# Designs tried in a protein design chat: VHH binders against q99177. Part 8

Target 1, 341 residues: q99177
Amino acid sequence: MKRGESQAPDAIFGQSRAFALSDSSVNPDVIEYLKSVRQEALRTNAISIKNHMNLQKRTRHKSSMYDDEDEGALKRHAISPSLIRLQRNVEIWVRWFNSVKATVLTNAYEFTGYEDETLDLLLLFLKNYLEDMPSKCTTVEKIISVLNQHSFPEKAEEKEENLQIDEEWAKNILVRLEKTKIDSVEDVKKVITEGDKHELVGYNQWFQYLINNEPQHTTFHEKITSKQLWVLIKYMSNTWIKEIHKKGRHYRRLQDWLFYILVHTPERVTAEYTSILRDLGKKCLELIQKKPVEAHENKITLPKEMAELNVEIPAAVENMTITELTVSVIAVNYGQKDLIE

## First folded at step 10 (VHH)

Design h4
Fold by OpenDDE, fold request of step 16:
Structure h4 (fold): chain B 341 residues (1-341), chain A 123 residues (1-123)
Amino acid sequence: as target 1 above (341 residues)
Amino acid sequence: QLQLQESGPGLVKPSETLSLTCTVSGGSISSNSYYWGWIRQPPGKGLEWIGHIYYSGKTYYNPSLENRVTISVDTSKNQFSLKLSSVTAADTAVYYCARQGIDESYWKPFDYRGQGTLVTVSS
């Protein structure tokens, strides 16, 4: 007697299908956690679930009359080739992802500030960068003037060359400096040492930030709050994933960000957040199924920071797309296996 | 039970090479499920990742230390080692060796680590 997997939407998790907590492939710890979350959700929403169950009992009485035997032909929904591919590779892909995740997150340390020597080198780099600019506005000239008043340590130039500071850093700092009144070197130091306190609000601001900045581990710690992370996931789900899949103008950058978002998504999430992830997974799956051939043309690439961490793409992952990875990670790591079954 | 133990000198002179060894007992380093790594905590500062090594010998380093760091593994001795060259006072820290799981969906970073060893850089 095949226990009829109650296709009833799990109102607690906002899922159309309850994932089988009894699946041996799911980490027992995750199962326990999900059970606890479900129990808590039931306690908080107990009044709403009782009302829905009572409404379903009333509607079953009327539908008995239309016995129309529509011979719904068991259209053996031929499992899409794309789904078969996911099923075959999901374990390998997720294993690889988890290793990458570990690599990136191992770098998770709290920034406690720059040492004075390091700060001096950063100032020197900034100075040199600004001086080399082909066109200088009045603000840039002022900053240069301020930096010229600073006494740099001996052999700072030699040390600065060894640090291989990225010009992108200088560009980003300049943007911040332009927004700040700079009257002294101390003001510049403050801008360098203080995180960007400006909270990005709204789709447009986030979009502009993502397309103009490479994802970094530190960004997720310093700039992206836990709440904002989920906002980004929603944006990814609703809009950016389509651009990635279609190889839109900013698909590479957005892909990099999606990768980092996945890496920095908490291992344990509430039912609400699980629902958000599930939605992302569903959208990915839909895209994969609609254009499987095109999807294979958009192979995964490594963000810059991952490359710097010597992350490699093994042969088994080489043809994987970020969309495939996303649905795989959501399916396995977050107990949403029904997405790929 | 898996145990990790750091060993090496507690005092290193400036410009010299810091060398530490981690001895693993109660488990094998020859596993594809884990990275074996080093982290450090300078006085009054947070934890800093130095790097880690896979059983195959593949290494991953903090970019800020990459030019000075060498991590190696000896599977026959069930040990892995850290070398940090050209040390300065800034390298004074408590150093920890640690294991990191990589195959589980919900991995626990540094689920096992040593007690740590203080290394002071002083002339």
Scores: ipSAE 0.021, ipTM 0.468, lowest interface PAE 5.2, mean pLDDT 80
Fold by OpenDDE, fold request of step 16:
Structure h4 (fold): chain B 341 residues (1-341), chain A 123 residues (1-123)
Amino acid sequence: as target 1 above (341 residues)
Amino acid sequence: QLQLQESGPGLVKPSETLSLTCTVSGGSISSNSYYWGWIRQPPGKGLEWIGHIYYSGKTYYNPSLENRVTISVDTSKNQFSLKLSSVTAADTAVYYCARQGIDESYWKPFDYRGQGTLVTVSS
């Protein structure tokens, strides 16, 4: 089997039959399985070694009385430079984050729908996007045909250029349109207006959604239930945080999502949820400690929407990584200070 | 073509031992390239790894089940088996026997598995 043949995910296992462990698309359940196997393997080996060592120690009881003062070298656990950095900056970082969180939660417009004018511009953008596609399937042609029946307002083209709509939006909408019977422009409008209420189920679906969609404040209200939020946090902890830290293929997108996830994480959480957050914090800390230099090169970026809210990254947090922020937020906001202590 | 088939009772009483056998056909268990194992899926829950065995008899178990699980292999019959002792309602699940590929670079988890057998723990 050639390296890279995308095998369809196994229906039961929820993962492709063959995958690289470093792949960010790896199902966390698989990772957990592998961890279990590894743990068991290590245990088995340890027991074997212990049994062998116990057999060897029985023979060497020669009583040499020499009081070797085992200078218990107080291995001064030299606080890792990374921990020192966290300790120095944690308050500043968390303060900034909390400020941003407050801004987002206060100012984030509840999407009450598109104004007609905005909708027209979106339609126009979509139309233009579709028309510019190098290859058009029958569905796309149909959609274009439908959109051509719509009367666009005067100067819509000029206004559309000002909206700076991302092509990714059009791509995402197209996917939805392809799944919907489109007979009129009203149908298109509905698809645009009606959030994809499709409940995402499973790791793969969520992963695909995250990498293909920019996180928005409204997404967390419209698409992500409280329960699902914690699922995402688990996925972050188990898989995606590594991708972010190593600057994998989707690290920026995942970073943006992680930031919003943190923003939308409730202030008050149960013990169970605290445990989940703690796990995420531990993972972040582990990564930071393992590769401190590389981690510092992965400076935090903000989601696009936050830029629109005039959220800026001050100089004091410019060199902060999302992993550092994550562990800091967890440590301070959720009472897990021992992580950075 | 490699085929795995689970066999055993579909009903087990609480506190009894669940016993399943996996029969492998179209390939040999005596391969150094694979583990042979068991996974289960409780109703409404995700897949849970139970354990696996190497052809040499070396076993690996889920730590959560380790004290109750015994996996054995019979190379002469090209079979391996699962015993789960002291079962409770929580052990009600569809049980699958599966092959685990051993690759240092690429994992092939459960590249082959049985159709699964429902085991219900009920009084």
Scores: ipSAE 0.033, ipTM 0.359, lowest interface PAE 4.2, mean pLDDT 80
Fold by ESMFold2, fold request of step 16:
Structure h4 (fold): chain B 341 residues (1-341), chain A 123 residues (1-123)
Amino acid sequence: as target 1 above (341 residues)
Amino acid sequence: QLQLQESGPGLVKPSETLSLTCTVSGGSISSNSYYWGWIRQPPGKGLEWIGHIYYSGKTYYNPSLENRVTISVDTSKNQFSLKLSSVTAADTAVYYCARQGIDESYWKPFDYRGQGTLVTVSS
């Protein structure tokens, strides 16, 4: 049956979508379902929702003592102090995180690459370079055709003649263009602005890179692809989150990288990627419950770049750990709230 | 070529509503590829995202401001607007309108913005 909050938030900047029960355009059957879920939430303060649904079916089929079985199941589902702490603070922590994410990503605009005028000049230089090549394969001819569809401002054409642009730059861009599917000028612009100087692959290369470099927003624009972001999230789940939680070697640096990974994780993700996030969330819960951290003895710190953006840590979130933040973000922003219920 | 221009009062009294309009020229706001947004920069501070709107009217707001912000679009005038209610001195800033590409994989940076307009909140 359709549940009323099964989708991840649909806003890039962390705004949550909520189903409005007062909307008269809603199918009456959906309204009755949502009312029953709401009634079960009000009732389940005394019992587990899972036990209410599953246990009733089993006891009806078995013709056994229903009241004793329900009480037995409730007695087995103790809630740890660490989980209670998460439940009490998750809204405040995630709301703060979403505000930080919005601020940080907005300021990353300063590093998106070229101004429009400069980008038009680079496109025009590339077009002229390709047109002057003595022999053109079909791929080069397609790129020229795509660039010919772009209208260049008259001012840009005049300024291109005065620019100091190396032909080596154009050669490098062409090599990268030949490795990608080019259907529009926007595809060419993406290659120009991407900044792929070095390609990292594999656990050891990424680990060495992370421990030796502070995270920056340009890293997520220039070095880390979408596929690699998800590889890093898997590394966090499998290995690095434990090192962070126990304050092992390099934990401060890995914590900073985890914070940036959370900031740059897309709001809209596939079911496959949601499962990867859920695995990280489950690992975070396991660590919090196995080795609880004294929250008032720890202070979360922001990565250096974020602190310079006048992002502050209010007292309400000061003693949150990155492990607690991670599971909270996954639960709320990615529709995995059952992790903390 | 695409240009964004902010307009509106440069001085707003405390407790009143700040109202700005962004006029888009050289392109259409009726695009399925872009959000249209507002950003501000308080004196001596970094940029703060206020919110953005898809041309169909669907809005997304910074959670820290969402109770006071309304962003609207008027496709017939090729404009979108910002209203920020109950302003205080803390809302004094340079306000920019901006365009932002839509990407299912991650948040995209703004690719165009206006020149900005200073709005001062003062008695």
Scores: ipSAE 0.011, ipTM 0.429, lowest interface PAE 9.2, mean pLDDT 72
Fold by OpenDDE, fold request of step 16:
Structure h4 (fold): chain B 341 residues (1-341), chain A 123 residues (1-123)
Amino acid sequence: as target 1 above (341 residues)
Amino acid sequence: QLQLQESGPGLVKPSETLSLTCTVSGGSISSNSYYWGWIRQPPGKGLEWIGHIYYSGKTYYNPSLENRVTISVDTSKNQFSLKLSSVTAADTAVYYCARQGIDESYWKPFDYRGQGTLVTVSS
């Protein structure tokens, strides 16, 4: 897809189009979808405007006497209390979210690309861990041999002690190393730096992974491709969001993942991806409207890693649900305001 | 190659305004693909996001600093700046300017940052 020229942000979506809709490379289905979304947005806006206009018109015409019971009680679709809540808080919630997102991404930078020095420390830790193993298989011996060939910086040992590296990390790395032909320290470095290339395929595998693993920023960098991210979003939209909302068995874990998914969703997305997000937003909204969760029932919680980053939940967002956050973020950050209007 | 370089005073008095400028070379800040931001690292603490700016001038600030922070962009000079008002000792940190991807480069946020500049707040 030819990176279309700096197209002005779409007035409706508030995002710059990654590609011109007129580009022949654009999937016609996406175009159609965008048209539908626009149409829907226009309809919703029109309804909103109409509702606003109707509210303004009601103030003026006090006078005319005629009692005609015109039953056409415009079922003032009483804006659901839930929607009112969203409208009132969406700005605050999204602001908070954006702050959290920025914080997470900022701190994650330290994790993206081990500085050579850090990598050396990791190697040293690994070496020490392996050397301390009571039983060493031939593979472990080989790895140790390779690591012994590496020249560690002076005082690396002192620095290593300061690195709160978990033995679990070493165990996990070892498993990966055992599956990889290791001939040099560079191979080890590669294994350390390269995410588990095991591509999870399919709903079940992803589900199992999510429920058994805490989400981390690095996971999204190392294991989750852009394409896979959207697969996850789809799964979230289709199935997991309901579980979250109903406080199913794995709702907390899934909620944590949803939070990270939101954090790692690019700000600029294609129309196709926007559609996916919109669907998620719609589902969230539907859930919120059908079962207004009493604010106290499913308060947002921070994923462990975020909590460790001293991310705080201010009072203004304390009663917010992840579902509410999701639709809010989608509405505001991805130009889908019509969802909450 | 894209390079970011922080410039400004290394010493600021309490209650004064910290002012830093980031000069970008080897690339244009007038890109719709990136935010240009500031992060800092106080001694012994982790990285803290201060804020970032889009080439259009749209700013995003850390809520904790929002009232004191102003980020501006000068596309003509290929620079963006940070102002932090009413500084205290708590604002002593190494300050980094950085680029953040918004779309395809999103997975490598802050892939480019300056070398950092130490700003000490002292009387």
Scores: ipSAE 0.122, ipTM 0.633, lowest interface PAE 3.1, mean pLDDT 80

Design h4
Fold by ESMFold2, fold request of step 16:
Structure h4 (fold): chain B 341 residues (1-341), chain A 123 residues (1-123)
Amino acid sequence: as target 1 above (341 residues)
Amino acid sequence: QLQLQESGPGLVKPSETLSLTCTVSGGSISSNSYYWGWIRQPPGKGLEWIGHIYYSGKTYYNPSLENRVTISVDTSKNQFSLKLSSVTAADTAVYYCARQGIDESYWKPFDYRGQGTLVTVSS
């Protein structure tokens, strides 16, 4: 290995001495993984490409990539009641949000796999389903053979009979098993525990997924990757925040998703990701100032999972909108306070 | 001043589970700017990336080790851990915990690394 040189400080935390690796000294699998992560980020949709071009142009035209001083000063001269409301409440609103975030991240259900007993029941149900099929291709016979090698607990058959397990689940698992090379019971267990890893690509697939599914903490660990989170934030900034603000058809569901996206947005982010958050914050501020929201309209409500965790909305937060929360969180938690000054 | 320190047994028997803990001092593991990872260096070979975890619990693993590796985080103790199951002599290596900045470049995969701990797999 090679000891690296000190790096230039970043805006939030300085980097100290680090080790750099040459390609010849690094496992090719690590290099390939890191290249794949970089290539995935570069294959963002047209919205992301537009944002990258705007960021590069803005960097050339300004002395600081993160400074909108001229625009902030102009807006400050035209102070609106909505901006004053933000300035007065931002600290208490963000403090409440941080408490909610901690509650969700600590206490919400996170699927980490099935208990061994439950997994054995699911395997047994799958085996019985496959054995009962009227015709069996070679793949199905191979899967049955693999499952026959598994040792089921003595009472598993009795417990499986007493459970109402959905045959549609078994059909979906089989479809996924047919796409996978199955050599052992562990391969079957992996397919079962991974859940539906069907990759969602593009605006329309994500929109349909969001409007048909409530947000849950576990989804951000099972289905939504870090890079996909940022794609969703871009969709919020470009399209969905406007629909939320004007109470479009799916605004309540999109509000719930925005709340969860904020909860799962990392505490510290790169300059590129900070710029994405800033764009969302700017859009929220524009909407608040252009069409002020009355205190009794569009007030925040708790997503179902948060309500089940006994999260409460205190009186000081009762009339806040999700749009106001979003710009407040971005301003305070992500160092973009000039948005509200 | 950020410091990463590996801890765990230096000797593990074949077929058992290798378990290491990394304690983070002088900074918070609950950071939106970093992944927390494990790398290893087998004798006479280069560095091998094992995997990393984001503070929310999101994990990414080397595909060649994916079936045997588990990385976890305990934010209350400011620690993250590695478990590698069913070890063989081929898993003998110096193991390092490491911090990786969230960059879009493969040339800076890690910006801090612990001192490393030798784990020997021997019958």
Scores: ipSAE 0.000, ipTM 0.214, lowest interface PAE 15.8, mean pLDDT 72
Fold by ESMFold2, fold request of step 16:
Structure h4 (fold): chain B 341 residues (1-341), chain A 123 residues (1-123)
Amino acid sequence: as target 1 above (341 residues)
Amino acid sequence: QLQLQESGPGLVKPSETLSLTCTVSGGSISSNSYYWGWIRQPPGKGLEWIGHIYYSGKTYYNPSLENRVTISVDTSKNQFSLKLSSVTAADTAVYYCARQGIDESYWKPFDYRGQGTLVTVSS
């Protein structure tokens, strides 16, 4: 029997997203669980529709009994169909979200810290990409000259030729390199291993950045500080969640960012930060109750990076909106259950 | 200085319980600053988070595994352990123990892992 040696090579565990070797981390048992939850959700949805019709009949009946003058206390007793939908689905929706979060967090760990062998492969690919460009500006020529001074291990050169590397990665790295003073290969390594250190300041800069860029886990680590995460949550609460709910001009992009913000919100949060999340949850609830959304029109979609990780939206949660997910996550994961009670 | 070392049987029969222990050296497991966790990588698949534990005993599990997983801590031995019940061939993987910093304002990745140990589920 095996006594202490690992059977798996270290190189397998050092893989990066740039090599496109990752696959889904959702195991078959989760898939079968989600299939069974879909069947239960179909029965629950039928019950919810029946309860909705009963609530409408009761509301109409009560309105007929009380003339034109409404008693404030009587209106406080009515429970909206949107709130009932939240109450019936919150556990299923949050459980799915937590599974997605676990998948993203696990792959984030895989992208932390390049191994030296992987870094040499990335440098070699970048060099070859730049050398193959049909027209080279002076900046590109400077970067090539710097890379030509680097000694690549013989084995890395052979491995690079046998691996397919994403040309879009190289294009993105070049954009970052053009913003940096490059004097040595160490400067290039720094750009590859670290993010762009420019900080965005203010609502307008953040809004323009979000609408022009898809969220990615690495972008969160490279450009978004912990303080800025909470600023973005406040912008969501004050402005962007309404645009998402109304399907405004940028709603799909803002929805994707909100999804990633929820994923990157830490498990343990101070009372101050919990209050910020609660404000967002209250806004989500207000929007859901004022203007219930037809599920088909505002169904959640996965951000592009999550779809590439083979994360799927099962039938049981297929009709959930991001606004409903947001208040559900805040209620369950951050101890704000009174929002949906 | 900090080191994490996995130990346990490398072969487990189907339907039995996989049991691994992580020994922490060069630091204390009794820390307000860290979760202690388990990650695995099945052959040809990405990494899968299994769960983590705070030194007081509070656990957090991947929902896909929570019905089969128990993580426990023994502060007197500076160790934490994984039990995964009712294993199948799908549970064959390299298992890592790992440490994750706690950040009340932002998510942090696992910052230390062991060398990993292959566990094969086979009759």
Scores: ipSAE 0.005, ipTM 0.372, lowest interface PAE 10.3, mean pLDDT 72

## First folded at step 13 (VHH)

Design n3
Fold by ESMFold2, look of step 15:
Structure n3 (fold): chain B 341 residues (1-341), chain A 129 residues (1-129)
Amino acid sequence: as target 1 above (341 residues)
Amino acid sequence: QVQLVETGGGLVQPGGSLRLSCAASGFTFSDYYMGWARQVPGKGLEWVSYISSGGSTEYQDSVKGRFTISRDNAKSTVYLQMNSLKPEDTAVYYCARGPTQIWSDEDLIRAYEEAFDYWGQGTQVTVSS
């Protein structure tokens, strides 16, 4: 018996995990990080003791709000598996997020306006989408009849087939058309070109805007002001993150908006704004620890714009939730690492 | 060093039974949650069952009523009795050491891969006709 450490390589780590080490779609830096995590697993007891001490410090900081946390105080010596999961994965998840952020900010579409020919192609796509719907209400039939009055340029159908127009766009346009009296093609063009130009005021207007509009880089680049961004972050912290976590009625749309909010949150923030982010991070951590969800039911998904930019979700990230990403980004990118200690 | 060694895997026909054993050493066995997870061909790792230091058990829905986890603290051994085996149960089964305490069963289930810090080498279970 020469040594007690002579085992198969996986014996040190002790498991077969579904890491795609040989998968060419996985970022090489992620693979090297996963190898280093094996080495740190040899120090599990020391990590556990450190996490226990940090959890006790956290409990003392919450004692002034003791009513909601009485069960937490009874368990302050327990180490949360969800917190351990955050600690183990935060570096990989944030590195991936930062690569996505760079791709979106550098390469995503920025709207420059529609030429008349482009408007005609959009009108034709909308017409074809509505005509292909399996069940049509009277409103849809009226919109089709209005579009039938429009003269499309020769070969417009050939050009329309070459455009990569998303059916989600047509669905969103239809929602807006249903809220407007449509008497002519000009009314349809107005809905397509103008969008909602009015200043949104208050929670209900913002909520309706978010659930009816897919997030896009161009919206954050040109239309959402700095003040509005922070209003959205406060609504996330106070209300929407809870709806996302429990898979409320619009949770996927709200997840997509949260992802884009994180991408467009400035790197340089005041202490006031850092405090707003910290509040969101605290709420995320509370939800993760007290009300866990199954990862496969709440996996992060890419909005279509990101997928079109060849952004991919590597195996190491595929089971992450948006709530876990949010607290991870706040902890690492905004200097709030004590949240996950 | 922490060591977990699984035995009892093999080939069995549908409807058959197997009993897996996991011999543990290198730590105070009675203080820890112990569990089983499996790697299903073409799918990722999934938890199967766990047992607390005090003997409380939890099971994945697909195995509840067919599988029974138990522990013998005197032998530092955790067992998985698998009855009424189905082809979908075909996997490599891993024994794993969990934490000493948990916040909740739901938290442990959600983060089982991170919470179970040491794993055995695995034992193959194949259910085929």
Scores: ipSAE 0.000, ipTM 0.230, lowest interface PAE 16.7, mean pLDDT 74
Fold by OpenDDE, look of step 15:
Structure n3 (fold): chain B 341 residues (1-341), chain A 129 residues (1-129)
Amino acid sequence: as target 1 above (341 residues)
Amino acid sequence: QVQLVETGGGLVQPGGSLRLSCAASGFTFSDYYMGWARQVPGKGLEWVSYISSGGSTEYQDSVKGRFTISRDNAKSTVYLQMNSLKPEDTAVYYCARGPTQIWSDEDLIRAYEEAFDYWGQGTQVTVSS
């Protein structure tokens, strides 16, 4: 059963939940987690409202109310060195990040479609593939018939031979074609040009995809929906951030993806999504505090595409970790400054 | 193609026992976490138990001490032994495939809804006098 029952998105999280929070049989840890997220969401909303309100009345209201005078010893919670580092560098790091974000979003390659010539070659490849199939169903025959009506450019065959197109591409396209009413070559072109809408589902599929693929700007437009982006953020928050922090087997790849996820996270997000980001930030902060990775051990690296875009790592950012960057971005760009305060 | 087929459900009296089986196919079974969830009609899905590829187990508090999850990698089958059944255990029980790797049980719990990607059709368990 594909969890198709559209449970109404949780009003607080904006996501469909498989587990009912009201169910007494739900793991208390899950409940506590969700409660914490809710609380954070509420705090975020409160802060947002306060910030909107405080822009009006600079009145000095002495936040006396949280003076619970518990007289106990101001244990000067020695600000952890890690927190001090964050506080000192957060502005610089976020400035750099914003610059990088702007660069990627402005200059990164966007797939705007296949050129006509390329599309013709793809069609030719598909045609040849289908014609070479040992058994052809009626659908395949129809597609072949449609493709045979297309006038291919001169020397297209020669060019097609030079194209390193994987048969797997043809197989995947065929699956899509079989699901689509094909009456003309234009329909086939449309299926080809319409990105592989195959949505990766589940932790395993996404994990495999991430570890086997470099992040690219185009991927976020073609393959990652808004909803999926937040799923990935949750995965980062719940599991992958630990792998990154401990420098596990796939930490570099996951780090690259986290970087790109941050880049492609919308600037304006709902309170619900803010809570998810806040959770990620908190987890990063916890990791930083528990085992401060000596800055030298897990320096940020640039994803391949960023390097190709001539993104540079300035000296002030050289020792920054992706977890530090994540906390910083969340704190500053998403109004969660209390994380580093 | 990934397939999960649950068996072993049925009607049992309170205090009785059932053993559910989930036969898995279409993937390398030994590499994956496996789990059980249950759903009462009209209610949300509730996780019951999961077992790691290495055999580590976790249980919902409500079933702890009564249910036992196990797996046989040679048979690509995961089991749920349910003892001391209660009327509250009445539900459709689903077998699910989990991730190949996870760093903590807490992570799995938190990501449960998304971590498990394939589900069986379910088997009805009814506990009634």
Scores: ipSAE 0.013, ipTM 0.264, lowest interface PAE 7.7, mean pLDDT 77

